# VH-VL binders against f1miw6: the designs that were tried, part 40

Target 1, 251 residues: f1miw6
Amino acid sequence: MPHFAKPLLRNIITRNLFNSIKKKQCLQYLQTLRTLQYDGFTTVYFGETDIPESLVTGEDFSDGYYMPTPTWCVVHAGGSQGWVPWKYRMFLRDELCIKQEDNLFFEFCDVVKKAYGKCAIVVKERRRQDATRPKEGKETEAQAHVPSVVNLTSVTCCPEVAKSYGHKLLTLPSPYNYLNPLDSAWSSLKWFIINNRKEFCLQSVDGVYSYQYILFSDLISKGIERINLSKWRTITTKVRRWENYYLGKLS
Short names: E, the ipSAE of ESMFold2; O, the ipSAE of OpenDDE; V2, 0.75 times the mean of E and O plus 0.25 times the DockQ between their complexes.

## First folded at step 18 (VH-VL; framework fv_traxivitug)

Design o1 (at its last look DockQ between E and O 0.59; V2 from the best seeds 0.00; counts 0 for: pae E 5.3 > 2)
Fold by ESMFold2, look of step 18:
Structure o1 (fold): chain C 251 residues (1-251), chain A 122 residues (1-122), chain B 107 residues (1-107)
Amino acid sequence: as target 1 above (251 residues)
Amino acid sequence: QVQLVESGGTLVQPGGSLRLSCAASGFTFSYYWMTWVRQAPGKGLEWVANIKQDGSTTYYVDSVRGRFTISRDNAKNSLFLQMNSLRPEDTAVYFCARVFSDYGYESAFDIWGQGTLVTVSS
Amino acid sequence: QSVLTQPPSVSVAPGKTARITCGGDNIGDKYVHWYQQKPGQAPILVVYYDSDRPSGIPERFSGSNSGNTATLTISRVEAGDEADYYCQVWDYSSHYVFGGGTKVTVL
């Protein structure tokens, strides 16, 4: 075909090689997941999302004169059983937090063991580009929230901790993040925030960060509760159908 | 007021080039993926291109890949579409729209501009 | 690439129910979003994620999606609902796809 005789051929070959490697990684992930499921492991998806403060306040930043607002990190887990019976965590996402919550994953593993028995715990593949988020500030650590910040795709998700509870830790390859039902839940949460933030807006009297944290907690709690068991079953059913599609396509 | 305003649409000869702009206001532009969608006169909507919040990832419909380049300037709250090697089939109203997804998939387009007309004709 | 098939037109009497279909292979495995577009205007999102409504969209707009068919339902149709309606999905090849559009005429 003449389309392969021009400079675009190098781009096509390079993309095809990268796609081939990532397809193999996805197939290996799916085969491992299915093996664990057939061996009686309950699948749980453990992850995080960033919610910028401006998403919940609706503040106007159109002219670019203002510093970026703080970004909040929400950490939770779920699956075909709904949200894990574990209170989600919300942290102020700052890049200078020194203290890690070393026991967060340990606590999570204990909770899911008690709730479901042995689990296949799925986390999203870490990418280096995740470290490019803009820094906002060094706001105070009031005792009204958990003072520690955790990076879920790093040291706190240790495979040996999962193994000590009889769990297996799996990493979902980055190009296939849509096979993570938590991402669909996070998108639903963010749409809920946009559509309902006026209902949770408190009058601002004093410091922005302390009142914004209260607003975020209330709104986020309601958004998470809206994603009930029925919605989780819809989300995980669609993900499982996509998994079956890719198992057939990539095999 | 959340708003998107497109500009730069005009008459261009086949094989020519054109750059479209989209000015965003009323929201933090850098928090959102952005998209271009076009509509030929009397026809339906066709997705053209998406760009990630930081500009690092782009996707294109097959018919424009290699000819069109989507880009953004977060400091100026602006989205761009560079259109090269224009064909009569590229004649359309071009809308910019806001995407609300961190992941570039399964997303709707919740805020739209009013569009800018590009006509490719001799 | 996925193809989304919509009927070209639907006619409905005021106060009745309009149903606009969007056909695609295994479309029930995808999230479907719906847009309303009036002549000379930009589209407006009316349903997302199959069945959810943005703030400000009346409850008489509803959606469903299963098997090979997604459906936008407009109950108690008003003259102001006369518009083109488009379904949209994400395709597995990282592309967004719109249906061909359905003109709803209120007789």
Scores: ipSAE 0.283, ipTM 0.681, lowest interface PAE 5.3, mean pLDDT 79
Fold by OpenDDE, look of step 18:
Structure o1 (fold): chain C 251 residues (1-251), chain A 122 residues (1-122), chain B 107 residues (1-107)
Amino acid sequence: as target 1 above (251 residues)
Amino acid sequence: QVQLVESGGTLVQPGGSLRLSCAASGFTFSYYWMTWVRQAPGKGLEWVANIKQDGSTTYYVDSVRGRFTISRDNAKNSLFLQMNSLRPEDTAVYFCARVFSDYGYESAFDIWGQGTLVTVSS
Amino acid sequence: QSVLTQPPSVSVAPGKTARITCGGDNIGDKYVHWYQQKPGQAPILVVYYDSDRPSGIPERFSGSNSGNTATLTISRVEAGDEADYYCQVWDYSSHYVFGGGTKVTVL
């Protein structure tokens, strides 16, 4: 009968080990971030959010035909200084056209350099879906593998590109996404979309047909604008408090 | 119309098990974090559990950890709460709610069901 | 675990302003959400992220959060505002925490 305890224990150990590794990664991230901030780097969070059309239209596809609605990706950046003075980008995620715009990150790096000087650019860790089971083998020192490239869905973020502009690229560990103020900003944007989409609807009558159009670009623009400098300061202050908490707890 | 409908609440003996269900309609269920919140008779609200869109991440209040399991079936627009080793203190109306942001965490609950009553009594 | 403290009850005359406080250690560092619950009904979100309002919630409802106290303010109180009000936060232990609730009575 002793055999059934092994898988549960293994799962617990694996979970604990995973949690331990992620905690260490978080600590390293936070320490690095603080060091860079001390060294005069401006922290900028660069990221993307997905906006399904169903979120915008409010259409209920619950009648069993889940038609995947087109999904829009919004790319932008912000920090304690508000939105970066860079024009946000919108991409339609088509299964066929994930065109990674390699040049977008260059443009971004140039803009932030001009605006803020040297920057600590923070991006979210992309969960490699294919992170196969850690092969049991080598305790390779969890050197903070600065991933050579962090691929956003629509943008490739290259540490070398960042470095060429005098920036540092940092990766936020996935379990600690709430330490990214962009998540709060995106949440606010999405909430704005949900609650105000009707105000951005135009009705047109063509004969016997009535059409409803959503001014999607205006809706997004207004949603982004709504997150003003004061709101950004609040968001980043709260994130900083969380960072301090974890620095104290994990050190 | 956006709606959550809980079901499965009933009388159960201490130590028993029960599975609650929540049916979602009127929105893209797979896009949202989901949560269970309970309210004991004449008491305040208590958060029970959260689940991420893909089910890969779950959070629980300490009092139910190891006894309750939150799960979801996105294909069926359904949220579940498996409750094992039920105690009298688990007696409550259980609400299913939607977290309005796809990021979860500090986000609020914007849509609530009407709740289902679970009574744990000998 | 974070403890949120609310007064058990607040009485207010019609047309006056009700203030419901939610106390917690460094609650100002967290986002606070507020819910209204009427007897036999599900809670309704009335304020989120300290001070933002959902669509359909009257402007009479406002929120603030600083230091150790978050406050829900209901101006020009109406009879229909009689309800239980709950504050909520996400704490550092990855838990949602509700306050004990405040019964608002309109006199």
Scores: ipSAE 0.397, ipTM 0.775, lowest interface PAE 1.4, mean pLDDT 87
ESMFold2 (binder alone), look of step 18: mean pLDDT 92; pTM 0.943

Design o2 (at its last look DockQ between E and O 0.72; V2 from the best seeds 0.58)
Fold by ESMFold2, look of step 18:
Structure o2 (fold): chain C 251 residues (1-251), chain A 122 residues (1-122), chain B 107 residues (1-107)
Amino acid sequence: as target 1 above (251 residues)
Amino acid sequence: QVQLVESGGTLVQPGGSLRLSCAASGFTFSYYWMTWVRQAPGKGLEWVANIKQDGSETYYVDSVRGRFTISRDNAKNSLFLQMNSLRPEDTAVYFCARVFSDYGYESAFDIWGQGTLVTVSS
Amino acid sequence: QSVLTQPPSVSVAPGKTARITCGGDNIGDKYVHWYQQKPGQAPILVVYYDSDRPSGIPERFSGSNSGNTATLTISRVEAGDEADYYCQVWDYSSDYVFGGGTKVTVL
């Protein structure tokens, strides 16, 4: 063509560069993880999930207007050894005034050190605010500016804190979130909730607003217990085979 | 009561366009990925498209990519499928389904609508 | 792109056990979900994550998955189990894939 469709070409170039960078990040992540595992580091996945109260109550009543119900953030960690031996944490997602516990990650690092020795602590990459599509011409700068700390919504994870306990903090690249076995554990918890919520509720949730915090906490605690060591080993075994597939494909 | 209701299926000529709708009720629509699955008469199920909770990620089977657009309106608890350049092989019952997991991978589809029939023929 | 192979049909006497296979290369590395569909109706989920059941699905529905084969097992088959059954995975290419379906006939 005599005239050039510059926005379309730049969009294509930007997407290809973005995808190439993310593939390299994934390969580096996997190679680093395997090196740490060979060097005797125990792999631990640290993360969070949202549990809306409507999942527990089974209701989302709003006449012609959908009013969101409260959402809880659950923070936990696990791996091929099962759940880490510390109590999961719950935070109300929309508590804007609740200061996150900055020493929570210190406590976590201490607990896993005592339980497993040196750990490779894996967290998901913090979500990008413009993840809907790549921006023209600036994708490499955004990717190159990965923060020195990794923030969950509820917890700040500092690499220097992990290092002070002999751990290594690793970030799982965003497009490869399916290599996080904790997501499968969270899905299993949510299946447990939907399948068992009537056992933990004295009244039908179909048309009556009734809720007890003790029943909610017991349901979550029981759901976490149901994801036992055998389930964790199945989850991590499947993820490891996905990892091996991508190591062979990308290398 | 948890429910998905599809609408918009009709007879259309090849090359035509059609928009399907799915109305959700009885659950928090915005917390779930949603999907379209189709079934040609006398044939099996075929996944068509998935959409993320906020609409920011969409995925399509190869045969519809570039022709179909999945979208959602969380304020109206509605899922849509815009179908352009329709072909006779697009003739199917189209089901709306909920993806049970908020991650959009390795998931089952736990709640289904009853489907809406799209017929593409002269 | 994964291909899931199911036998087109299985016949079983009432009270006996039906076994429906879903074949795929290394399907044991994936989670398999199973759906029941009766004529003119929407599918319903009967097994998820290889072997787990949603609430309301009777214990006689069970699943297994290893190697290249996943299996849905329906013990003590009833006339009401006559339906088409589909397996489903999420594959390495990020697509959701269904098997071709197996019609279970209760003789």
Scores: ipSAE 0.656, ipTM 0.849, lowest interface PAE 1.8, mean pLDDT 81
Fold by OpenDDE, look of step 18:
Structure o2 (fold): chain C 251 residues (1-251), chain A 122 residues (1-122), chain B 107 residues (1-107)
Amino acid sequence: as target 1 above (251 residues)
Amino acid sequence: QVQLVESGGTLVQPGGSLRLSCAASGFTFSYYWMTWVRQAPGKGLEWVANIKQDGSETYYVDSVRGRFTISRDNAKNSLFLQMNSLRPEDTAVYFCARVFSDYGYESAFDIWGQGTLVTVSS
Amino acid sequence: QSVLTQPPSVSVAPGKTARITCGGDNIGDKYVHWYQQKPGQAPILVVYYDSDRPSGIPERFSGSNSGNTATLTISRVEAGDEADYYCQVWDYSSDYVFGGGTKVTVL
């Protein structure tokens, strides 16, 4: 009689296995990160955030016509030393043209090398939407598949490129995104946008028509600048405490 | 204007079921994590559940796990809380709130509804 | 489970400064948010990320967080500041946690 393992057990086992694998990945990430830090690598978090235009304009599309507003992607990097002295990039996400700028990561790697020397560059793991159900089969040793390439929406991060500049590229496992201080920085930026967008609004009257313009670039720039070194230190200190907690708990 | 409006709160018997709704307006609903927070009469605030933008992730307070289900319909700008096996301890005003982050962690709740009262009594 | 401890009540005279504390183990390592709730109303966010203020919240409201104590400070207290105040944190294990709330009475 084939023991029909109750589907509930399969779900629990899968969840537990998934949790176990993710925990292991987290531990490996943290151990690697610490090793690199001890080896004199400066930790830099590189990433992007999406800013929908509606966040900036505050426009209420509640009247049922959900017009997808353009979404801007901001790419930048930061760490315990603050924002990387690299000019952040802004891209308009068009449904059709996510132009991956391959050269952007080269530029970034060069800048951080000049600024900090050898760096541990941390990027978020992209949830492969298409991660099909792990085929049941081979317990392939969860070798920390350093993905050969980590594609941000707008930027391709290549470990080999990083290596060519003396850097190490690390991927933060997706369940542990809160260990990325850049997320806190992005959240702070978005809060700034929402709370200060009116200050960056210009009104113009042309005859019978009144126009409202938002100085978007200035708004973003000021929002980024607002996250000063002190704030970065606070954010990174909190992340470090979490890292230490997990290292202690998972070891 | 950014607004959340809860509905569905009523009197229900212990062991009963109820579905709460929250209608969102004035913002792009699909961009935000959403949450339910409850407040028992004369008591403090208690977080109940969170849901990710695409509904792929849900989180619950332990006391409601397995009984409550948070869901959303982004096309209708609506958040839901299916409550099953209701207990007297579930009696509370239930607030719908917006989580201000893309990530659903360490963020504040910046927009709140006025709440809907759920009373579980024999 | 992260327990946040608030004093049940704080009394303050008009024009004076109210301080509401939120105690928790290593709360200084977490971001603390503060909410104001008046009777029969929904909570309003008054401080976020320890010390930041939403638009429309007076500068009289300020926050600090260090060690095991976060503090909401309300300077130049007005009668309209009479309310319940709640601190909130996020924890990986417990997700979102609120303090027990503090009733601020303006004398």
Scores: ipSAE 0.416, ipTM 0.785, lowest interface PAE 1.9, mean pLDDT 86
ESMFold2 (binder alone), look of step 18: mean pLDDT 92; pTM 0.945

Design o3 (at its last look DockQ between E and O 0.01; V2 from the best seeds 0.00; counts 0 for: pae O 11.9 > 2, placed apart)
Fold by ESMFold2, look of step 18:
Structure o3 (fold): chain C 251 residues (1-251), chain A 122 residues (1-122), chain B 107 residues (1-107)
Amino acid sequence: as target 1 above (251 residues)
Amino acid sequence: QVQLVESGGTLVQPGGSLRLSCAASGFTFSYYWMTWVRQAPGKGLEWVANIKQDGSETYYVDSVRGRFTISRDNAKNSLFLQMNSLRPEDTAVYFCARVFTDYGYESAFDIWGQGTLVTVSS
Amino acid sequence: QSVLTQPPSVSVAPGKTARITCGGDNIGDKYVHWYQQKPGQAPILVVYYDSDRPSGIPERFSGSNSGNTATLTISRVEAGDEADYYCQVWDYSSHYVFGGGTKVTVL
């Protein structure tokens, strides 16, 4: 009883209720995932990451001037088998509403079916606070209705499409993002970019005018390739140990 | 060139206050979590605090919680540590460091400043 | 509450291999990062995510992590490798945790 003060009581009660709800969601997710794995479903993590263009170019804003830089969204998938044999996609974030590919998830489901058979496709629960802000001219546009689907900011993931290929679509609850091995893969990609972007610069032929040009798509491709099967197995092994820990603790 | 430069370390009496600053350059400051790490003379490294890119989440080691406040000003590419109710045990070199990734977990500190010395005595 | 245990010192002859351990319960389930610090200098990251190297760190530096022990290995040690070395993890309850440090002496 002594931990209930008026301002602390409101925050403690709200946080405790949220934590209890999210713990139940996590346990349900893990139990469903284990059931699917027992039933022969291959686990595949499907997701996106934001790469600001300044991360690639190395632009310096230390003069006190701030300019927002464009952000690229990279969409890919992987698991204990490595990256899915599917060409990853890149989208410019401020053009996402007009460049969405309604059939992209359909293509993905076909590829993983051919590669692995039936899959448990895991996507992260979307948090509104983490979404990029659209431009002013697009804030009045109604977003397309979402009929019982799980959305990334650039891709619509429809459970009916997954089911039509014999897959199951799962949502990973947001407080447990460290149970998503794709996040570790994204971190490794960003580290590769920071450490290797200068190697992809071009020099002027004239020599008097030196220009550095970064081959953005080649840098990303090399970074994804650097996260090989061995690294994927390490990442997914660590995630599985955390999953087992929480199954034991939450059950 | 990527740099972090700390300032504000000085001699302070117990119970006093001090504000440390860290100026960042050569990278997009607002895309990274930032951290403070301290090292008492002749001792090892101790993590002190970290802060999310937008400043909305902060975390502290237990020994400083309630006394220290980490903050940032992304328009000025600056990280701060407000230190109140200083104790002799807070005597250390304070380093600012960049958290390797934008997620703030399972990460390393890939860029470090040179540190600024805080001495709490008398 | 997480704690990382490192030996206080390691001595190694030039050209030989130094192994610096970092012990913790189930540390193999965490990513381990390693820092080198020379006297009067800031730490530098030498290994991250158990076994990866930042740009500019020689291949002589390598890492491994399994079970209850992570290890930083420095092959063909040079006089310039004499420094303090710290391991570091992230923990969901304690956030960032450093080991106590290991002084590497090159004989």
Scores: ipSAE 0.133, ipTM 0.634, lowest interface PAE 6.5, mean pLDDT 79
Fold by OpenDDE, look of step 18:
Structure o3 (fold): chain C 251 residues (1-251), chain A 122 residues (1-122), chain B 107 residues (1-107)
Amino acid sequence: as target 1 above (251 residues)
Amino acid sequence: QVQLVESGGTLVQPGGSLRLSCAASGFTFSYYWMTWVRQAPGKGLEWVANIKQDGSETYYVDSVRGRFTISRDNAKNSLFLQMNSLRPEDTAVYFCARVFTDYGYESAFDIWGQGTLVTVSS
Amino acid sequence: QSVLTQPPSVSVAPGKTARITCGGDNIGDKYVHWYQQKPGQAPILVVYYDSDRPSGIPERFSGSNSGNTATLTISRVEAGDEADYYCQVWDYSSHYVFGGGTKVTVL
């Protein structure tokens, strides 16, 4: 009977260790963020959201034919001052050539520098799928290795690039993604798309065929515009409350 | 053709009120921030006020705050400046301009009207 | 309020280069826009975001911004370039600020 307890305990220990590490990472993130804020850095959240075409068209593919619908990626940034005065980008994911526009992050860093000065740029941690096997090696002090590069799906975020503009790049640990106000903004955008897509439809008749066209760019633009400064302030205030809660709980 | 046309500038007594209008054409008016800029005779340019696309946000230079109100009617492609409690120092050509920006605050003014003259004199 | 300082006047011979400066504390950390205004006319945007040119503006017009000084450069100056030039910035208080303007005279 005792032999079966070892694997279960190992799994529990590993889970607990993982949870402990993630909590520590969260605390470090929050402490660093607060330090930067006190040092006069403006916090901006840079990120992306996926918009499946089915969300835009409203087509219910529930009848089992999973036709892979194209997925659009929207890249933008925001914070307590609203959307960053930077033109959001849209990319089609299914196009094999997602040329990582290496220049996009440079452009972004320049814009935020001009708009806000020095910034704490917050990005979400990409779940490395392959980090399965903890190699048993040395307890090297988890220096919060700011990853040398944070790859978004469409954009490469480089800490060195951020630094060259006087910014700091911060990675938000994956379990705490709700501490990113962009998630709320993206949810609002998606909600807008679902509820207003009909207003952005054009109908064309060609002989016996009727076509519906969705003004996708206009729909996205209007959805983004709807998230005004007041909404951003509300979202960021809520995030700040959560941050304070965790700082108090994890300290 | 993209065009802005100001109107409503006239002679007014100190303490009087005046409403300026700007008619926009040739572009989607509701997509842009709009602004008023004024220029006193023989003087430089002075920003007066700006307004967000949906009118939910307005900003003013300190000297006109509480006296001037910027507003817009997107259905009529029109921008307005209600000026109350006018002072001699408010004498200027008032320009309507389009703000060039994508969802940001920092922007340039890429399209200008020809201006309308407001004279405040006893 | 950020004060932008421009020289009141700049004189330049035809075919030469005119440089108009706009001074401000840490102006290099802001985007600077430039406008040309001829007598009795509305201003025209000639340079935006420090160095970008609107469509239709000649390549002779260029801008730079660093430190405490932004500069509008007009190369190969023509008689038609005689005008008042204004620099402009957005400040963090959601206000726009213009410089005092520079009169460019072509000799």
Scores: ipSAE 0.000, ipTM 0.489, lowest interface PAE 11.9, mean pLDDT 85
ESMFold2 (binder alone), look of step 18: mean pLDDT 93; pTM 0.951

